# Ledger of designs, part 14: VH-VL binders against UPF0305 protein MTH_811

Target 1, 155 residues: UPF0305 protein MTH_811, of Methanothermobacter thermautotrophicus (o26902)
Amino acid sequence: MKGSDALIMALRNMAATLGVYDLMEVRVFLERSCRFVQERYRAIYVDAYMSMVVDSVLDLKAGFSGTPEMDDARYSLRDALKRLDEINAPTIVGLTVLYRTYVKGEPLHPPGTPFPGGFEVEKKDGVHYCPVKDKQSDNPEALCDICIARQSPLP
Below, E stands for the ipSAE of ESMFold2; O stands for the ipSAE of ESMFold2 at other seeds; V2 stands for 0.75 times the mean of E and O plus 0.25 times the DockQ between their complexes.

## First folded at step 3 (VH-VL; framework fv_cemiplimab)

Design s37
Fold by ESMFold2-Fast, scan of step 3:
Structure s37 (fold): chain C 155 residues (1-155), chain A 123 residues (1-123), chain B 107 residues (1-107)
Amino acid sequence: as target 1 above (155 residues)
Amino acid sequence: EVQLLESGGVLVQPGGSLRLSCAASGFTFSSYAMTWVRQAPGKGLEWVSGISGSGGRTYFADSVKGRFTISRDNSKNTLYLQMNSLKGEDTAVYYCAKDSGYWRSGYSTFDYWGQGTLVTVSS
Amino acid sequence: DIQMTQSPSSLSASVGDSITITCRASQSISTYLNWYQQKPGKAPNLLIYAASSLQSGVPSRFSGSGSGTDFTLTIRTLQPEDFATYYCQQSYSTPLTFGPGTVVDFR
């Protein structure tokens, strides 16, 4: 599809311009968004998120040519862009959110990311589940509304 | 070979303005972040400002925020630092440096530096 | 802002000595730490990146170690060209910050 092709090309062009200062922007963004998370869990979460961002940008820099996966997303692309601007998300965060949600159909917290209580993001019967999605809905800076993952049924 | 050449350093009065330039060669300029680091006479190194490869994102030390702007012209392989509302405390040798930071590792490193250009702010 | 400190502020050494310089960060910076060497009247040169990785072209007598908040730079069998000022620098987040420097002088 031309729409998907246009999005992928735009993301590729943006990814080509990203450098190490943009990764520092991600670290600062995570310090802000995770400030009340316990140190043990925060460190693991931050490392997982940084790896996801790095992998997403590298995929785009390598000239991603796969078929986009289609999954449910709460926000349209236009509304997602407004939301990212609303919370002053760094450009690199916006790029990774758009790539994972609208191109890959993958959650923002990779499967296997651990959370307090021994719960983690998991995929079951084709659906991604996140244990903290509903808890983060009270956080005005959270991007859970854009993420394809659904709240785990057993918190 | 990588080369960075600064220019523009002169004596200016407090409250004045000055623009520094850094001419780059020997690498794909638009692919790397660039930085300005200064050193007051007899003092240590102080990071001043950084700019992304595209020029779309800029970063500043608190001491210069609101007074300095960093920009680049990738078609000319040139980095700029516009300094406004200069203070005596801005007296320093200003170095431009290439940030080599490898994307996969996420590390920022200043692998090549220019010779520096001296800015003196004095009445 | 992340604050960096170095010790000692200066040291005197002779050719052939082995010396160590320490660097401390006010918060954990993992391994996002660089070491630079600066000789009088010259621009700094990168020695070590990622806390322990030796930059290409730098003699193997230089080594770095540490993680979190405490880091060291070691120079084994000090050579005449090693008399200089050494700076650590965190690259974890902006604003980027340098240590105050350690002057290595001839004794």
Scores: ipSAE 0.434, ipTM 0.734, lowest interface PAE 1.8, mean pLDDT 82

Design s43 (from c02 with heavy chain F101T W105R S109P)
Fold by ESMFold2-Fast, scan of step 3:
Structure s43 (fold): chain C 155 residues (1-155), chain A 124 residues (1-124), chain B 107 residues (1-107)
Amino acid sequence: as target 1 above (155 residues)
Amino acid sequence: EVQLLESGGVLVQPGGSLRLSCAASGFTFSSYAMTWVRQAPGKGLEWVSGISGSGGRTYFADSVKGRFTISRDNSKNTLYLQMNSLKGEDTAVYYCAKEGTYDFRSGYPTFDYWGQGTLVTVSS
Amino acid sequence: DIQMTQSPSSLSASVGDSITITCRASQSISTYLNWYQQKPGKAPNLLIYAASSLQSGVPSRFSGSGSGTDFTLTIRTLQPEDFATYYCQQSYSTPLTFGPGTVVDFR
């Protein structure tokens, strides 16, 4: 079994049994992780994250069989698993992070995700950029370190 | 056709133990979370416990935490509620209920199908 | 834990009446609210989910509204089969919680 094939199979098997109690765990996790974020921005961020989680799990439930477009992540898979355990991340959050980072090569918020002020996650020349990544540096539970996206450059 | 059938409810003395079962059919059991909801005679509904499709994650109301355990056997399409250290306040009809068929896609949890209920009476 | 309250605790109505039941959450639950109907001796039946979405097969005389902490269930042109107990239930986070119920009795 190749590593990538084994990972995809494991993620598909996990996704098959995920349901609404797992989605509620995502809300609790996000409320805890976003407690340092302004209230109105928090609502937009949480909604976008929930949609991304649902889409990722539904993709796996549908029997993902595509070719992985794995990009280099800052964290190795082993280190990412350790980080997810350290912050007590719910299984569904862990699955989503691993799927997007190590299988799809996509950020935790897909390109086009809106943020206050008209900013959004964008992809340019093979690199994903997030407008708020550096603003999360004070949040000990942020998953930005695992995410492949880079901070958006100043104009 | 989705069907849920509870069993196991009987008269038990305070401090006793009892296991309830819920037999499920008509849907892919392991793909849906399951729940126990109870109702004391003449009273309202109280959520008791929930379990993920895999059985690996469980959730409890504060009133039963540490005394009840929820489990499932996906090979038998059966949900269980193990009730220990029973109190008079645990007297109720216990319903099992299924996560809604479209809940995960909508993002909105519901209980779209319920069993008929099984009565547990805790009395001296 | 999120506490749910309902008003009124009971009401008396006649066939053809329109009635309103109110539900309040102790904290914001956005639109994560369900309404269930329960007839004596029977299991509950889902009427409305996501605060305002009608469950398939439920008559259009039932409607829900609200968001945040305040929610309303309305039954227009009450039919004989609508005399029942109605419960709101938050689905925002565990532990899941139900309101105490509103009994709709024949006058």
Scores: ipSAE 0.599, ipTM 0.803, lowest interface PAE 1.2, mean pLDDT 85

Design s44 (from c02 with heavy chain F101S F104S W105S S106G G107Y S109P)
Fold by ESMFold2-Fast, scan of step 3:
Structure s44 (fold): chain C 155 residues (1-155), chain A 124 residues (1-124), chain B 107 residues (1-107)
Amino acid sequence: as target 1 above (155 residues)
Amino acid sequence: EVQLLESGGVLVQPGGSLRLSCAASGFTFSSYAMTWVRQAPGKGLEWVSGISGSGGRTYFADSVKGRFTISRDNSKNTLYLQMNSLKGEDTAVYYCAKEGSYDSSGYYPTFDYWGQGTLVTVSS
Amino acid sequence: DIQMTQSPSSLSASVGDSITITCRASQSISTYLNWYQQKPGKAPNLLIYAASSLQSGVPSRFSGSGSGTDFTLTIRTLQPEDFATYYCQQSYSTPLTFGPGTVVDFR
């Protein structure tokens, strides 16, 4: 697929210029966006997100030798780009969102990411579920509408 | 081997301007962020400014914001620091430093190679 | 801004001694901490990254530990070339901040 090939190439070229300062911009972005997260979970949430961002950037810097697991049910790429622009998402955050959603078919919060109440993102029968997706609809800085995860049926 | 060679440090009067250069070799320059760190005589290290590999994103310490500009010319493998409206407290040895290399164990924000420094003295 | 402090500010030691230097951050920085060595008149040299990872080419007598707010640099069996100033530095967020340094002098 030419479309997916073009996207992967663009993401790899973008990742080649990302470094330590871009990683630090993620923390600034998370400090703003995770004010909705209870303080006791904030450090765990931030560490999980940073790990995911680092893994995504390194994978792309290495030339992305993996096989794409594209998901045809994804939200429009155009709508995703508009959303990232609306919230002034850092370049590295935008790259991570596009890579995980449109190339990997993975949620923005990896499986096992903890949330208040002992709930976490899980994968069941090939579908990713997030316990708080619907609860974030009022958060202007949440990227849940781009994420492939669905609301958990028993959060 | 990675090498960083700084130049441009001289005596300047308060309110003056100066441009520092850092010539890089031994790595793919455009793939790494670069930084300037200064050290006043007898004092510790102070981060001044940073720039992304592409040059599209720049970062500054509050003490120099609005007065200093960081830039790079990836075709010449050279990093620059343009210093305007210099103050006595800007007197320092200025080091350029390269972002650490990433490897199979991960990616860690660090500065693995530093130039030898160039002394800027701001005095009347 | 994240404030970094070091203790002691200076210490005197002899060749063969084992020494420890402490670094504290004003807030949690996970393991985003680096240690640098600076010899008189020279540029800093990276010793340890990610709080505990030894930089390639650095002697194994150097080690780092810690996470969150408290970090330690240890030098076992001090050698003549180890008399220098040591700085910790956080890479958690901008602005990047360094500790004030610890001077290790010959006794």
Scores: ipSAE 0.560, ipTM 0.788, lowest interface PAE 1.4, mean pLDDT 82

Design s45 (from c02 with heavy chain F101P Y102W F104S W105R S106G G107Y S109P T110Y)
Fold by ESMFold2-Fast, scan of step 3:
Structure s45 (fold): chain C 155 residues (1-155), chain A 124 residues (1-124), chain B 107 residues (1-107)
Amino acid sequence: as target 1 above (155 residues)
Amino acid sequence: EVQLLESGGVLVQPGGSLRLSCAASGFTFSSYAMTWVRQAPGKGLEWVSGISGSGGRTYFADSVKGRFTISRDNSKNTLYLQMNSLKGEDTAVYYCAKEGPWDSRGYYPYFDYWGQGTLVTVSS
Amino acid sequence: DIQMTQSPSSLSASVGDSITITCRASQSISTYLNWYQQKPGKAPNLLIYAASSLQSGVPSRFSGSGSGTDFTLTIRTLQPEDFATYYCQQSYSTPLTFGPGTVVDFR
């Protein structure tokens, strides 16, 4: 199969083999990528990310077959796959990023996730906004460039 | 219903090699991560190695890295532990164990079923 | 590596007693802690996962609590079949590590 249908099938097949060791790899990845996050926000950030990963895998294991939203992504699928490979993203993280971005059209952090300065991930007029996207431009391990969310406007 | 049956444990001399097998039944083998845990006589439990459902990702305790390899044959519902350069400290009962199922409350990493173990003795 | 410690290393109890075993992790592991029971000559059996979730088929006299670094296993109204060794195990990260075990002996 090709296109969006092939992507959904590939993600479902990958999810079927994911288990305890893959979940542990997410924590290792987050410890590496989140070392730049302030301590007071790190626990909230990590907990939200882990919950999102678990929910994504459970959705796929349950056979989620929603309409793919590849056209909504700023990053092409090919470029996203290259980026995931460049940062040595674990299979489960890659699956989650691709599922959220290209199938659900949702950001990696749920709306309402708090960040420094009282900012939160929010959705306005069909667009998702993240307060730290631009601040992560110099972080080689961040996946913000794949995420559908846009940088929150200045106050 | 779920059954895990280890085999292959024997007396081996130091520096020798041995392959352990774990025959699984009663569940979709390829959908679950598997692990090997050992227990030296009179001692506690020690995690040895783990493998993803696909077999593509493997994990090892530092004490066995470079000497042991874990693999699985999903078509035969069998888990393997290849043990090379065996030491006296490797003497133990070796258990295989299956991870718990994913459920609607989220996935919690734990091992819900264990085999009865197979004894490996490394001695001259 | 995450180090696990258990207290006490052993205890003597009588049928009908209530006993408590503690487990400590060298770093925060949230609720990624499991408890296993092992009887002489047998494989371990899962009792509790995610610090406080009782495994299906395990008697309700077993309960677990805790988060972060400090965890507790409680057995209410101890039964003859409960004389065994109990192990805590962290599943937060590899390598997976077990506590040294607590032996529950008949008094």
Scores: ipSAE 0.584, ipTM 0.794, lowest interface PAE 1.3, mean pLDDT 83

Design s46 (from c02 with heavy chain F101D Y102F D103R F104S W105S S106G G107Y)
Fold by ESMFold2-Fast, scan of step 3:
Parts: structure tokens; C-alpha cells; sequence
Structure s46 (fold): chain C 155 residues (1-155), chain A 124 residues (1-124), chain B 107 residues (1-107)
């Protein structure tokens, strides 16, 4: 079995047991980690993240009928798992990070996610850019170092 | 088609122990979180405990933490509530409930099916 | 813990009346609020989830509204089978908490 196929199967099996209490754990995690976002944008940020988590879990629960876009991420899968363990990430957060990064090749904050100053996550020439990636270096719960998005040039 | 059947409720002396069971059928048991909610005679609903579909994560109300344990046997489609150090205040009808479908009510942490309840009386 | 309150604790109404029950959370819970109906001697049944979404099979005379801390359940054109106790429940975080209930009885 290819590594990507094994990962997808593991994520699907994990998603099958996720439910209401796991969703509540995401909200707690976000309350802890959203302090880097200005009050005005916090609700938008949280809503976007929750929607992304729910969409990821639903896609996996439905059996993931799409074509995998597996590619090498900046972090190896092993290093990503170590990072998630270091911050005590909830199972559902870990699943979402692994799914978005290693299966979909998409950023943790979807394109169009607004940030203070009018900046947004955007895709240009096949690359995803995030305006705040480098500004999260002092937040131990930020998973920006695993995310496929790169820091936006000249934000 | 979903059915939840609680059992085990009896009269118990204060300080005693009791295990409640909830037999589930009509759905893929391991794919749904399960919950225990109680209701004292003439009173309102009180959430007691919850358990993830895998059984790996459990949650408790402060009033029962350290005394009650929730568990499940996914091979037998059965949910359990082990109650220790019972107090008079634990007298209630105990309901088991399953979470709603994740695509709809489950996303909002609802409990769409409930059992008939089993009465636990803690009295001398 | 998030505390839930309901108003009124009880109300008397006649068939054909429209009634409103309110529910308040001690902190913002977005739209993570559910409403349940319970008839004497029976288990609760889900009426509304996500503050305003009607559960399948529930009559359209039931409606919910609100977000944040203040929520309402409205029953238009009360029917005989609607005389019951109604509970709101927050599902924003554990421990899950219910309101104390509102008894709807005959006038």
C-alpha cells in the first residue's frame, strides 16, 4: 500500500469515531490559541477554522471520494506528528492538520480568510500565502510551521 | 430503527455501587458519541457524562467526577455507567442518549435519540 | 461552567395561543443551543438544534431564534399535544448544561 493510501485510510478510520465532544475540544483549543487575532477578526477566524474542521471530518466520514493530492510538505509526517504531540493537540485538530497538509495540499486557513489590516490568505502561481505566518513564531500553539502556506511577500 | 434500552436501576443504600447498561441497536454504535443524562424526581435535566465513539475520551459533570465512570463495549453495542459512593442526591431516572448525525444536528452537539430511562433510588 | 436560565418557569395557555419561552446563557455560546420537549413519564425529544434549525418530523409551528446569550422558542397556534415541559441546552462546551425547564400547561 502506498504511504498516502495508508494515511488516508488511517484518517478515515479516525474520523469515523469523531463526534460532538471532539468538536467541543476544537472550540477550547481555539479559545486558547486565538489571542494572536484582533477582537474584530476573532469570530471570523474561529468560524472559518470550525467550518474547515467540520468539512474535513465530513469528507473523511463520507469516505473521501476525491483524488488525493499527496506531496512532500515542509515537515515530514513524522516531524508533524511529533509537533502535534508536543502541543497536546486534540485528536480532531491533529486529524485536520494531517488531512489538509498531507492529503489535500491545502493551508489550515482557507484562501480568503481575512486577517487584520485587510490581508488575506491567498493563492498565487500555485502557492498558498498567509500574511501572519511569521508573526506567529512566539505562539507555541500555532501550527504555522506545519502548514503548507508561505509568508506573504510585501504584505 | 434506532433503539436505546437502559437497565440496572434499583434501590441502593448510600455509599453503595451500581452499574447501569444501555443496549443500542439500529446504528453503527462505534461511530457515535454517547451520553448519560439524569433527572431527579420532579426536577429538570442534568448532564452526567459523555464518551467518544472510540471510548478513548470521557467527560463528567463535577457532581459525579471521581465517583462515576463511563465506558462502552463497541463489540456488544453497549454503554455503561459505573456509579460508586452513591449519595441521596444521585436519586434520578438515568437516560442514555446518542449524538445526532454529524452532517446536521450532531455538528451542533445534539442528542437525537434517548432511551426510556432507568430509575436509581439511593435511600436507606 | 455555563449556566442556563429560562423564563418563565411555567405558563398557562389555551389551544390556538402563541407562546414564547426565553433562554439565557451566562456567556456567549454562539448558536450552540438546542431545545427539547418532554411529556410526563417520557424521555425528552429534540425539537430544535443550532438555535433555529427544526429537527426532522417536528411541526413548523415550532421555531427558535437567537445567538450569543439570548434565545427564544416560539410555538405558534398551540395544539393539545404541545402541553409539556421545554428545556434549552447549551452544547458550546463541557459540562453540558440544561435550563431549569418551562412547564406549559392548560389555562
Amino acid sequence: as target 1 above (155 residues)
Amino acid sequence: EVQLLESGGVLVQPGGSLRLSCAASGFTFSSYAMTWVRQAPGKGLEWVSGISGSGGRTYFADSVKGRFTISRDNSKNTLYLQMNSLKGEDTAVYYCAKEGDFRSSGYYSTFDYWGQGTLVTVSS
Amino acid sequence: DIQMTQSPSSLSASVGDSITITCRASQSISTYLNWYQQKPGKAPNLLIYAASSLQSGVPSRFSGSGSGTDFTLTIRTLQPEDFATYYCQQSYSTPLTFGPGTVVDFR
Scores: ipSAE 0.559, ipTM 0.780, lowest interface PAE 1.4, mean pLDDT 82

Design s47 (from c02 with heavy chain G100S F101G Y102W D103L F104Q W105T S106R G107Y T110P; at its last look DockQ between E and O 0.78; V2 from the best seeds 0.63)
Fold by ESMFold2, look of step 4:
Structure s47 (fold): chain C 155 residues (1-155), chain A 124 residues (1-124), chain B 107 residues (1-107)
Amino acid sequence: as target 1 above (155 residues)
Amino acid sequence: EVQLLESGGVLVQPGGSLRLSCAASGFTFSSYAMTWVRQAPGKGLEWVSGISGSGGRTYFADSVKGRFTISRDNSKNTLYLQMNSLKGEDTAVYYCAKESGWLQTRYYSPFDYWGQGTLVTVSS
Amino acid sequence: DIQMTQSPSSLSASVGDSITITCRASQSISTYLNWYQQKPGKAPNLLIYAASSLQSGVPSRFSGSGSGTDFTLTIRTLQPEDFATYYCQQSYSTPLTFGPGTVVDFR
């Protein structure tokens, strides 16, 4: 069994037992992560991230095929796991980040040394990190560094 | 077809203990969160406790926290509620309920199947 | 905790009437609101989830609406089997909470 196959199997096993209470936990976590965003935009951004989370879990619950390109991932798995543990991420958040990063290849933001006053903003496959990164620059629970959700158009 | 069958409700003394069981069939038990909801005679519904599909995460109403524990045995398709330090206020019909799941409801997972309930009476 | 209220607490109606029950949450719960029906001596039955989505097998005379803090259940052309107690319930966050119920009685 390859390392990528072991990761996919672990993610599928975790997803098989996630349910409504896990969904509630992640929604609360995302609300807190976006709390400095203007209230009129908070729901839009939380809904976009929730959609990504739900789709990831549904993909894994239903199964999937194909061999992901683990070696093409921009972030080392070790660094991603360290970051997720550092922020005490809920299980469903950790599952989503790992799935999107190492199975779908969508988060490409490398972990780096934090610099005072600076954000690392990267563009991947036409997706921009939302303006929430500016609002969350020193929030230890922010998802902006590892978030892969697509920013929705503002109303 | 989905079935949930509660058992264990009896008359107990205040301060006593009781374990309720909910036998489940007709679905992959470990794939769904389970919940206990109670209803005092003539009163409304009160959520008591919930548990993740694996059993690793549990949730409680403030009124029962520290006195009740929730568990499941996924090999026996059975949900449990251990009730300790029982009070008169715990007198109720206790229902177990199953979440509907993600595939049919996507973002929402209401409780779509309920047992018929088991009556717990706490009286001296 | 998110408190749920319902109005009215009871109402009397005749077969064929249309009735409306309202539910209010103490904070925004988006559309994470469910409606249940309960008949005497029976377990609750799910009617509506996600504020407005009809559960499979529920007659179309039931409808729900609302978002945020204010929600409505409407029953058109009341049937004999609809005389029951109705509860709203938020599934936004734990602890989960129900409204106090609305009893719909024969006039």
Scores: ipSAE 0.560, ipTM 0.829, lowest interface PAE 1.7, mean pLDDT 79
Fold by ESMFold2-Fast, scan of step 3:
Structure s47 (fold): chain C 155 residues (1-155), chain A 124 residues (1-124), chain B 107 residues (1-107)
Amino acid sequence: as target 1 above (155 residues)
Amino acid sequence: EVQLLESGGVLVQPGGSLRLSCAASGFTFSSYAMTWVRQAPGKGLEWVSGISGSGGRTYFADSVKGRFTISRDNSKNTLYLQMNSLKGEDTAVYYCAKESGWLQTRYYSPFDYWGQGTLVTVSS
Amino acid sequence: DIQMTQSPSSLSASVGDSITITCRASQSISTYLNWYQQKPGKAPNLLIYAASSLQSGVPSRFSGSGSGTDFTLTIRTLQPEDFATYYCQQSYSTPLTFGPGTVVDFR
């Protein structure tokens, strides 16, 4: 079995047991991780994150049939697992991060997600760019280092 | 057909212990979170405890935290509620309930099936 | 904890009436609000989820509305089998909380 096939199977098995209480864990996690987010943008960020988690779990529960794209992530799978453990990420958050980064090849926030200052996650020529990735380096619970998105150019 | 059958409710002395069981059938048990809800005689519904499909995460109302434990045996399709240090105010009908499927309710997961309840009476 | 309140606590109605029950949350719960019906001596039965989505098999005379902190359950053309206690319940966060219930009795 290819490593990617094994990962997809593990994620699908994990998703099969996720339910309402696991979703509530995401809100608890976001309340902790968003303490560095300005209040005026927190609601938008939380809504976008919750939608992303829900869509990822639904995809896996429905039996994801797409072709896996192991993307140009900065972190290896091993390092990503270590990072998720370090921040005590809930199982559902870990599943979402691994699915989007190592299976789907998509950022944790989809293209068009608004951020402070009017910036958005953009996809250009096959590469996803995030305007705030480098600005999250001081946030101990940020998962930006596992995300496939690259910092938007700031020349 | 989805079916939930509670058992174990009896008269017990204050300070005593009791374990309730909920036997589930008609669905893939491990794929759904399970919940215990109680109702004191003549009173409203009170959420007691919840458990994730895997059994790895558990949740409790403050009124029972530290005294009750929830667990499940997915190989036997059975949910448990271990009740310790019982108090008079724990007297109630205890219902087990399953969440609805995420695909069916788009992640809202209300409690779509309930057992008929088992009466626990805590009295001297 | 999120506190849930219902009004009225009890309601007297006749068959054919239309009734409305109100539920309020102490903080915003978006649309994570469910309505349950309980008949004497029976377990609760799910009527509505996500504030306004009718559960499969529930008659169309039942409807729900609202978001945030204010929600309503409406029963159009009340039938004899509708005399029961109705509970709202938030599923936004733990601990899950129910409203105190509204008893719908014969007038």
Scores: ipSAE 0.664, ipTM 0.862, lowest interface PAE 1.0, mean pLDDT 84
Fold by ESMFold2 at other seeds, look of step 4:
Structure s47 (fold): chain C 155 residues (1-155), chain A 124 residues (1-124), chain B 107 residues (1-107)
Amino acid sequence: as target 1 above (155 residues)
Amino acid sequence: EVQLLESGGVLVQPGGSLRLSCAASGFTFSSYAMTWVRQAPGKGLEWVSGISGSGGRTYFADSVKGRFTISRDNSKNTLYLQMNSLKGEDTAVYYCAKESGWLQTRYYSPFDYWGQGTLVTVSS
Amino acid sequence: DIQMTQSPSSLSASVGDSITITCRASQSISTYLNWYQQKPGKAPNLLIYAASSLQSGVPSRFSGSGSGTDFTLTIRTLQPEDFATYYCQQSYSTPLTFGPGTVVDFR
């Protein structure tokens, strides 16, 4: 059985057992992970990520059968799993990161996500750019090092 | 039709142990988190413990941590509460409850089905 | 842990009255608040979830409101079957907590 088929099956099986306690865990995790974000943006970011988490879980529960996208040089599954274990990520967070990265090929913050100074995540020529990727390097719970988005160019 | 049937509540001496069971039917048991809630005679409701659909993630009230264990057997559609080092404060009716699930709501999964309860009495 | 309080602890009312019960949390819980009804000798029944969303099959005379720390359950045009104890419950984080209850007695 191919590794990509095994990943989709594993994600679907994990999603089938997620419930209310996992929803509580992810909200608490997100609020903690956004503690360095300016106060006026924290609720916006938590809500955006919660929506993404819920959508990811519902897609997997419905039996979505997308084609996994793998990037061995940047986004290897082994590196992502190591990082998720290092921060003790809740199961639902790990599922969402793996789904977004390897099944959808999308950044952890969708295009249009607002940031201080009026900047946003954008997609140009098939590449996602995040205005704060380098800023997050000192946050031990940030997952920017395994996110597919690149740092936005300087103005 | 969803049914939850608790059993195992009896009189037990302080320091004793007891296992409660909750038999579930009418839904895909492994897809839903399950919860124990207790109510001392004449008192309010107290959440005791919760468990994920797989059984791998468990949660406890501070008053029972280290003394109670929650588990489930998805092949038998049964939820368990193992109660050790019982105290008088553990005297209560114990209810099992099922979360409603995600399909109707996006962020909210309240406890929409409850069992009838089983009485645990801890007395000398 | 998030402490929940309710007011009043009890009240007496007649069929046809409108009543209001309040619930307060010790910290913000957004809209992660549920309301349950319990009759003597019976398990609780879910009335309201997400602070204001009416559970399927619950009469429209029940309504909920609030967010953050202050929440209200309103019962309009009380019916004989509404005389019971009402509990609020936060579902924001574990450990989950209930309010102490409000007993609604027939006058």
Scores: ipSAE 0.612, ipTM 0.854, lowest interface PAE 1.4, mean pLDDT 83
ESMFold2 (binder alone), look of step 4: mean pLDDT 92; pTM 0.946

